# VH-VL binders against Large ribosomal subunit protein uL3c (RPL3): the designs that were tried, part 6

Target 1, 266 residues: Large ribosomal subunit protein uL3c (RPL3), of Bigelowiella natans (Pedinomonas minutissima) (Chlorarachnion sp. (q7xyp4)
Amino acid sequence: AAAARASSSALVALPGGRMIEVPHMTKDYRDVKVCSRQRKWEIREHMRDPIKMGLMGTKAGMTTYYDDEGIAHPVTVIALEAGNVVTQVKTKETDGYDAVQLAYKETRDRTIPWPERQHLRKHGNVKAMKHLKEFKIADVSEFTPGQQLKAEELFEVGDLVDVSGTSSGKGFQGSIRRWGMKRGPMSHGSKSHRQHGSIGCSATPSRVYKGLKMAGRMGNERKTVKKLPVMMVNDEEKYIVVRGSVPGKKGTIVELRPTKIVGKHC

## First folded at step 25 (VH-VL)

Design yc (from y5 with heavy chain S31N H103Y)
Fold by ESMFold2, fold request of step 29:
Structure yc (fold): chain C 266 residues (1-266), chain A 120 residues (1-120), chain B 107 residues (1-107)
Amino acid sequence: as target 1 above (266 residues)
Amino acid sequence: QVQLVQSGAEVKKPGASVKVSCKASGYTFTNYYMHWVRQAPGQGLEWMGYINPRTGKTKYNEKFQGKATMTSDTSASTAYMELSSLRSDDTAVYYCAREGWFYDYYFDYWGQGTTVTVSS
Amino acid sequence: DIVMTQSPSTLSASVGDRVTITCKASQSISSWVAWYQQKPGKAPKLLISKASSLESGVPSRFSGSGSGTEFTLTISSLQPDDFATYFCQQYDKRPYTFGQGTKLEIK
């Protein structure tokens, strides 16, 4: 019999030029505890896990990984560019809520407005960063301005994360692509959309009001993909691998947050 | 101003142990890994390993696995390296060194070095 | 282990000369190279990181270049203070390894 080819993953280039190969996935990410079913709205706030700190990253690329059983897994490599530095720490006493502000992706001083540069200097003397994002978490006491967050200390293989980002921009296009309007002539016998009466004079029910036939944007909206398993975390080579796809194109800045509710099937 | 101050020179007999300290100042100790590098007399530099001061996790060069033990005291902002079962070929200058920006493992600040001499 | 091989082992030059020191890696390490200066009885001092990034406070006569397996440290106009031993170091993969050193003798 012909020898089967060994499975392997392709190399992925990170920002900065480092090449990585996605390692063999461990089975522990698939070990989800089977519990009695619970309805989602029955989970009370005091029964939930405390909200933990997250990170920002950059979508570096996707690859296909074949496990030891021959199953293909689409995975996304999220690069950890220079940053993830704590700046401002907000507490209930100072700001009325607990949050940690995180700076991400080192940039030139020139690209940052002077007031923002002073903000960064005031809060931990942080280098110029392209992005600032606030993370509301349960316990801010362990974070100090200037602290560099390390992904291996926040995430483990098998953790579930929610990944947020701006989806791929498709630009403004005709209504047929976004809202599913019929192709060709309108079904109402009209030859053109301009044959309709005035929008302001129409008493048309909610369906027509909802679709005033205005063009809108596709895809350039903030989206969160939930419950993605973390497949690998590597601070030395500066990447995180998650199973599945994340919002946006290669180069999109994403936010990784621990999934709020895990380990239950309802 | 970042400064790493190491303990003084040590003279030991074969089979003894020595503990070298490295006190950090001028930065947040837990934000950077601390590395140890040795230099035998008339020779080049060898990376020995590092410790993450925040978690206590260590990684060792396999050459020094079992020989060196790295620890830290966060409250004193001090890293330690203990060498066990000393031999004459352990005679060297031992440096602590702080990792570079964003966990790149080049070394931007070094201690002054601690000379350990092992003689019978 | 990635072996870093420096050349030359000893280099003699006069004040004002342009000097180059070469470091070869046994495998590709992209740009993950640092350069250090060590004077007798002193700890090493970082000069350059990521093959070409000059550390703050280091004179501009020092420069670095290279990618992949070959890297160079250049001193554009040698000064009397530059006599020392120079080391390259890779920080791509553990164990992080140093070159054998290049002794720069100014005469």
Scores: ipSAE 0.321, ipTM 0.647, lowest interface PAE 4.5, mean pLDDT 78
Fold by OpenDDE, last read:
Structure yc (fold): chain C 266 residues (1-266), chain A 120 residues (1-120), chain B 107 residues (1-107)
Amino acid sequence: as target 1 above (266 residues)
Amino acid sequence: QVQLVQSGAEVKKPGASVKVSCKASGYTFTNYYMHWVRQAPGQGLEWMGYINPRTGKTKYNEKFQGKATMTSDTSASTAYMELSSLRSDDTAVYYCAREGWFYDYYFDYWGQGTTVTVSS
Amino acid sequence: DIVMTQSPSTLSASVGDRVTITCKASQSISSWVAWYQQKPGKAPKLLISKASSLESGVPSRFSGSGSGTEFTLTISSLQPDDFATYFCQQYDKRPYTFGQGTKLEIK
């Protein structure tokens, strides 16, 4: 069982109702070095770290982490439910690319389609899992079907991770909120405070261009928050803590990957 | 069928070292953590530590830090535990035990045990 | 360290009896308890995991219950093959710890 709920305090609720206090940080993460923006074509091969393996988790919620000076840091607790089992190893020879497929969150057999169930059985005799995700990595040779991955094997305190997930749905939103557009004047007889304004020209092209940013549905998209420092890893209590927020609501599935570090300054 | 077969009984002098082996079969050796548990005569069970056979990563009970060294050979599907600086109170039956599924840190399969006797 | 206090240390019973063994944890450990049976000269055998989940091949007369700090192993009707030493184990956190054992003897 993993962490069940995160509170606004330094306490984390675990399955069974046990509350665990997040300990004080032993390192100041305020000064975490972040790679500067660099153009892709400027990144030389030797400047890139090999892409390492990640894992899946469940967003348990946010809480507070304290440093040795008593300063509060916002953190997200990611629960590690049953899963993170290697189902299939893809290679350049067999599939055209290198990747490791993980299964996550154990479920009942009847809840997954028969073909998927057979896939899991064929590859490592893995139990029925709700989620399957592929992780592209540099070296797949260390992974075998049926292998159970633990967070402490993959991550250490102080590591930087990219956390991916489906962002929270916001419904239908106006242009200002959705795209960060500016509002019109609030005075001087203005009647267009939050209106979109012009959407095109009359004669040429006499149409609205495709892709014009307008009001519409916001959220429920795949998003990645990059370069989050790992604050704590605990396989006994089945959670990992990262500084900052991650995509999605409580209970949503997230993917953790080691941050791609480029350049000597990283 | 999953089987863990340990090496035979050992009799050692105080101050000596002993290395116990545990050969695994019937499953993928590198997919499960291997734990070691000891049982002194007439006493309960005591967890000593574990090894990840794939990475070689180990974690020890603080009580056995410096006393026990766990290693593995993936090619032989064998886990090893070495006890150093043996004392009389190290006399016990030592078990290798496979960790359960996922984050279930119970032991589903056990070796038959290796009796280590330390006597002057 | 989490201390698992097992009681009684010794239990005398007859074939057909209902037997209950208790294990108390020094702190709340949810349901992260396993029960083992050990016969003389043999390795422990896993009976129950997650406080109440019966392992495959274990007779249905064995059952486990409890959560938090108090856990019980029950044998509904004792059989001759059940005379052994029983251990509880917590796996909530390291170091993993065992109870001192309950020796079940023939009355």
Scores: ipSAE 0.406, ipTM 0.766, lowest interface PAE 2.2, mean pLDDT 86
Fold by ESMFold2, last read:
Structure yc (fold): chain C 266 residues (1-266), chain A 120 residues (1-120), chain B 107 residues (1-107)
Amino acid sequence: as target 1 above (266 residues)
Amino acid sequence: QVQLVQSGAEVKKPGASVKVSCKASGYTFTNYYMHWVRQAPGQGLEWMGYINPRTGKTKYNEKFQGKATMTSDTSASTAYMELSSLRSDDTAVYYCAREGWFYDYYFDYWGQGTTVTVSS
Amino acid sequence: DIVMTQSPSTLSASVGDRVTITCKASQSISSWVAWYQQKPGKAPKLLISKASSLESGVPSRFSGSGSGTEFTLTISSLQPDDFATYFCQQYDKRPYTFGQGTKLEIK
């Protein structure tokens, strides 16, 4: 049994009580290309790619995966709760722009207003959902009201995604991550007293140089973390794994969108 | 009204193949996976696999890999299951079944069943 | 594979009785259980999903409960139409498996 062990991961609990283990991760070793004329052309062509459909999910937790070389990868498990059902499909002809509305996270009818409940019934007879979000995309022709979107149809391992959500609230002065404005303290001072006819030069007590302190509140804002590699997609166990951190705490609703912008350094 | 109508009973000899059809109506065919479930005479139910009608992607119970091949025709709103290299223990009733709401693989609508009998 | 074990295999009861059918999973499957009714010569019919969610059009005398490894289907007051075979099914992990069935017979 020891011979079959390649890597192991801690269990993560999904909403609804399902426990998952993330057994394998894609290594993400990609060298940055130099800014040649060809590289600049490649970036410009990617920027023209059509905007593709995304999904909604729920932050389930974070874990660490060790690859074959022993390198730790911080990963976030994003659960796929009941939803990601297409409701309204907007076209340029009907609404002046192309968009697909998704409903996410099933709830009881009494949780949502009657007019919104009727909207869901009109557009695909969708069950009551906590969240409705529009995704403006280039091509809406593939989407039908009532359609359940599958993550494996939208994302593959190795794809880059942008994850948006509401960041967690952080306390004042509890965030040490703001060191850029703290300026390293500098000990400086000299006190030389020769009033008694000096015995010899000696070091005197010194004061810490005054630092410029900057204080502020962080969190409770909509944030997007860009270019997160998709490490795993599993529709049967209802999760997606991305490398890195996503906004918010466990339970935060997030939006996953395919990355449009790549290659920041050219 | 969701309805799944399967093809009629088949009698086959060992080594032959059979293709069972399941015509869907009353819903958008490509919005739901189609599953296949078998029931041997006097026995319980066995899940065989599914097809995603939108992409043609399939997943099989490993017990039936190489035995069953699932396909679909979206223009006809019809799913197909082909059984190859039939043996007498493949005698069973075969059901198509639609997946439940949101990625859950319980089955909310079933076809009437297609009896496949394999005898020498 | 997750093994679903039903008990009893056969249950005799009279119209008006309360009956309970149990299903035990070989490992925890949270609440990912469905219940089906099958009459002779007919396809199974969905009764319950998510261990306790009653399907539309199913009489309210049917109810389900349980989580983890043990699940029950209860019929509060048997009617003549309820004499059939009942199956549980897990849909937590592939391959999705069914219990062996419980035949509910008239006494």
Scores: ipSAE 0.252, ipTM 0.639, lowest interface PAE 5.5, mean pLDDT 78

Design yc (from y5 with heavy chain S31N H103Y)
Fold by ESMFold2, look of step 25:
Structure yc (fold): chain C 266 residues (1-266), chain A 120 residues (1-120), chain B 107 residues (1-107)
Amino acid sequence: as target 1 above (266 residues)
Amino acid sequence: QVQLVQSGAEVKKPGASVKVSCKASGYTFTNYYMHWVRQAPGQGLEWMGYINPRTGKTKYNEKFQGKATMTSDTSASTAYMELSSLRSDDTAVYYCAREGWFYDYYFDYWGQGTTVTVSS
Amino acid sequence: DIVMTQSPSTLSASVGDRVTITCKASQSISSWVAWYQQKPGKAPKLLISKASSLESGVPSRFSGSGSGTEFTLTISSLQPDDFATYFCQQYDKRPYTFGQGTKLEIK
């Protein structure tokens, strides 16, 4: 049965020229429950599972959809560019810990340094890739150098993931914007609207404590957004959709990892 | 050296079934989806579907849904396609083909083809 | 379903000629096109992926170009081994479809 609904979702461009609109009210999307009793039970069982493999993607954009009740749900489309190929498999015997290294985003040979190109040739004879990232997981036995990971094999709708990436740089910022400190009065003769207040005691220790929150550069650092539900996975059109926002702007390379620590608040 | 070796030609009567095999070697069988492509006599190529050998999941071209059943045996590195309720228009050469690199569904290695002939 | 239409359906040429085969998609498929060569009684052989990327072991006289809806396969200097049927294939959306083929014959 088809239902008429208002659609305000914008098309999202994937790398390579495909345009998508997140399907409204898809079965997989509508079945996602982010904090039901059943979902809480599933999360508790997840905490007992071994850490599973993740993958890399590229932030393609965000869109909004409206559910049956008219509530807006922000989602982020993460493109799966050419890559997610296993290069190096690390074991406790070889490297002292278990990990799988992934290569992501095919590029030209001239774009990467010779040592990195030789590393890719040595480990699985992988084509030139722009990014390498290591994923520490519990069991590396199923992963072989040269193996291409498929998102539909790793993630299902309803899984919770942590998405990591480099946040956009915001330059030098004041204490209000950087740390959320309160502004001073805007009227009544005050001239201290956005200035930092007291930063320490004059007498003892007669200095500024290390670690005090002050103005400074903001952004351009690695951030992880935790517990994002997977809304859709599509290997054929090469995208994954998560609810919420992820770090960075369009084109930012992100890492999706299964959430291990889900907390009692879903 | 990647090789896909298919089973030999089959002659069947209408209403019968046939199971075509495709043995892979020279690569890790579970790392790539296996596709099946049909070529009727004197005609072009038609994509039939694929199987993911690691999970057993399949996707079929709607045209062949219910006609073809794809399976695999990871211990033998072999993919299978069974055609049921054969009709004369099912006479064709059937190829297995390995998917391409990086989530791309072009076919970089092909089996030699298995001719299935359906005649009374 | 994305329809791939090849032209010409048959092409006669002599050794040393430059030949061009065109494939047109019914909708934009970016650069997600592959080209195959098939000799009589043989399986298809991949020549080009991503519209222009030449596969290993394929002679450099083969080249591909195009994006969006129109794609070309070019053989710069035809050799005796190149007389075969050529197919384009889109791999943007399922079902993955092939062109009807272009038979390249000796004149």
Scores: ipSAE 0.310, ipTM 0.666, lowest interface PAE 4.9, mean pLDDT 81
Fold by OpenDDE, fold request of step 29:
Structure yc (fold): chain C 266 residues (1-266), chain A 120 residues (1-120), chain B 107 residues (1-107)
Amino acid sequence: as target 1 above (266 residues)
Amino acid sequence: QVQLVQSGAEVKKPGASVKVSCKASGYTFTNYYMHWVRQAPGQGLEWMGYINPRTGKTKYNEKFQGKATMTSDTSASTAYMELSSLRSDDTAVYYCAREGWFYDYYFDYWGQGTTVTVSS
Amino acid sequence: DIVMTQSPSTLSASVGDRVTITCKASQSISSWVAWYQQKPGKAPKLLISKASSLESGVPSRFSGSGSGTEFTLTISSLQPDDFATYFCQQYDKRPYTFGQGTKLEIK
């Protein structure tokens, strides 16, 4: 008797303290084959609508999502705050490349530089936004300054997205944690269990090469997690749910971009 | 200046259909969702649904599912709402209303309203 | 559906009076409330968004307050032009719902 594990809804706190209940997985997601070793052309066939554009969001947190089959999925809830307005459309003709610039997270006018404020005003009369980011896309013709983008317009359940953001800072870390280096011997009188070890040779090169992996700051760098499936899109409650983890701490800004599928395999 | 101009009053018989138009001007039509709200005589306001003029995607209040059909013509900057199988209780003033900023689902600009009267 | 209960249904006041209209939500809706003014035969006009944000061109005598389940619209000093019907709206969850309205009449 496959005990129908009751689809437990997960509660997640959005920025500002609003609690949302992540609903159970829709059938639409279950019918989408998640690409592991799927051919590029096969992946495209499973996509209802090609993702044409990305969005910015705020990482709200992670939770476990149970689908109707009782399968547990680690998911990240990304809040959609005020923003995602097209501020500028760049084209090969004007700028040398195609991209759409989005503004995200409403702020006070005084908090942004004058040139940026003027830019936002000039292009679509957009309110002051804290973040500006460009999204390179194949076809920019559908986008105009002042256009407000919503998640439900761009994403569907089952779509694959690349999520970019600034990873969590971990401070100064040792070589083992930072780079996954091996430990020294733990017995036989060893005193170098977690020491870095040799950093070079005496005669040649008689120096430490630049870029040698050593202890240092870990995190706080731009990272992208690729090919995350969209599990839920809800403009009503202003969030998008993706499977897996995304870079950054709660409250950090993330970029959702269409997954780049290249080559024969995804 | 943002303006929403609706079609004139309609008088229909029960079972008929009516199509109300809302012409938008003073802003980029495709940049804002267009909502429809009705107001029965002496009653409050009731949200019916919205259309995304860019994509044509619609969302309806469940109460109006199958009753109202929202469409848009981007070339004419006009939103349409068709009401089918009219009944006496469909007698109301129907408003088109522009959605506010981003996910702010309030209505910053309204049409003048179209009175639809259903009488036998 | 979220029910917005507006009170009072009718309010009689004189020019210069301070008037307060209350809207109660059936559940917590944070600050996602808008207020509208509607004159007879006219479309509603947006007055306040986000419970307390006054729209451009709206007189400063109008103010909104509240969070959670209770919201208020206040007119500090009633003017002749303010006699109308007022509606609250929640936009926290679909379907978006309105209060039943408060008719502000001259005393």
Scores: ipSAE 0.390, ipTM 0.765, lowest interface PAE 2.4, mean pLDDT 85
Fold by OpenDDE, look of step 26:
Structure yc (fold): chain C 266 residues (1-266), chain A 120 residues (1-120), chain B 107 residues (1-107)
Amino acid sequence: as target 1 above (266 residues)
Amino acid sequence: QVQLVQSGAEVKKPGASVKVSCKASGYTFTNYYMHWVRQAPGQGLEWMGYINPRTGKTKYNEKFQGKATMTSDTSASTAYMELSSLRSDDTAVYYCAREGWFYDYYFDYWGQGTTVTVSS
Amino acid sequence: DIVMTQSPSTLSASVGDRVTITCKASQSISSWVAWYQQKPGKAPKLLISKASSLESGVPSRFSGSGSGTEFTLTISSLQPDDFATYFCQQYDKRPYTFGQGTKLEIK
C-alpha cells in the first residue's frame, strides 16, 4: 500500500502573471478508472451523453499530483482567459453544417483585422477576441450568439477530452529524433552512427519516393492528444486541469473537445 | 439599454417567506448570469449567489444556503429569489445584478433594489 | 473568505480635491477588483473593473490602481456628483466580497 503522499497545493502561473494555487486532487480522481488492458481510460457512463461543446484555453503549465494511493499524476493546467463566447451559430440550413464558433482571448480592437472585427460585431456583438474557432456539434439549438460558456457547465471531473493545439517547434531534427529511426553501430568500424541510411534502390525505382521519412523540421504542427481525463474544473480560478500533457509550450492556445465516444469501452 | 427592474418593497413577519423578482430587458437574458446581493441597513454589500438563467444552475454563498432560493423564467426574462424563514436580520435591500463578461465576476448592471422588512 | 478592508470609512472633502480610497485584501487577488459608487437609495454603479479598467460612461477623473493586496480608487478632482459611498469588490474567489464602504461627504 503506497503511503498516501500528502501532495501540497501547487502554484501555477497563469497568463497575465496571476498565480493560482491548484489544490490537491482528492476523491474526485477515484471516479476516473483506467482500463486494465493497455492503460486506457474507461469511458464513464455519463460520457454516453457526449459533451456537446468544447472550449478554448491557454496552456499554463504542468505539475504533478499524488493521489491518495501515492500514485503520481502528471497534469496540465489550462487557463481559461477571457473568452469562450459564442460568436456565430452555423446550421445546416445556413451554412451546410452545424457548428458553433467561439471567440477566445480578449484583445484590443486595433490588433484584429477589420473584417474579423466586423464579424464579431455583427455576430453576437462580441468584443475583440484574438482567436476564433469552430466546434462541430450535433445540436446547436442550445447556443446563441453572445453566450458565454463556462467550463463547469461543459465539463465534469472524469470527462474525457481531446486537446488540440500547435506542438512545440523543435527546429530541424535528424531522422532518429524526428521519426524514431535506429542508429547504426557505434563500434566495429561503423561510420554510420546517426546517418539516415539508404533512401532507396538504384535500379528500381531509381528515385526517392515522395513522403520518405527524412530529417527536417519537427514540431509546430497541429496535434491532438486524445482521451485525456479532466481532473479538475474551476471557474472560480479560471482553469481546467487535465491528466497528461497537451500540445504546445506554455502560453499556447489549446482547444478542448469532447472525446468521440466509440462504443462503451475505451 | 440594459435594465433590471425589481419587484416592490415587502413587509413580512418572522417565519414568513418572500419572493423577489427581477425582470431583465435590453439584452439576451439567458446569456448572462444573474447574481443577488444583499445590503442590510447601514451595512456593506453581501453576495448571496447566482443563477445561470439558461441552465438553471445555481451557486450560493454558504451563508445563504437554505435561506435563499434562486430561480428564473426565461420566457419572462425574470429572475426570482425566494427567502424563507425570514428573521429580523434578513431585513435588507436585495439587489439583482448582472455578471460582467468572461469570468469577470463583477456586476455591471443592477436592479433598483427591493427592500424587505421583517418585523413582528 | 477574502476580507476587503477599505480605508477610510468616512472621508470629508471639498469640490476640486483629490481623493484616494484604499482597499486592502486579506490575500493576494491579483487585479480582480471592482469599484462601485452608491448614492443614497440607489443601487451601486460599477466604476472600475480589473483594478484599473474604467467602465464606459464613467468620468476620466476616476482611476483605479493596484495589484495583489492593495488597491486604490482615485478621484483626481472631486465633483458635486461624486459625493457617495464607494465600495471595492474582489472577484478572485467565491464568495465574492465587498469592502465595508467609504462614505465620501462634503466638507
Scores: ipSAE 0.451, ipTM 0.793, lowest interface PAE 2.0, mean pLDDT 86

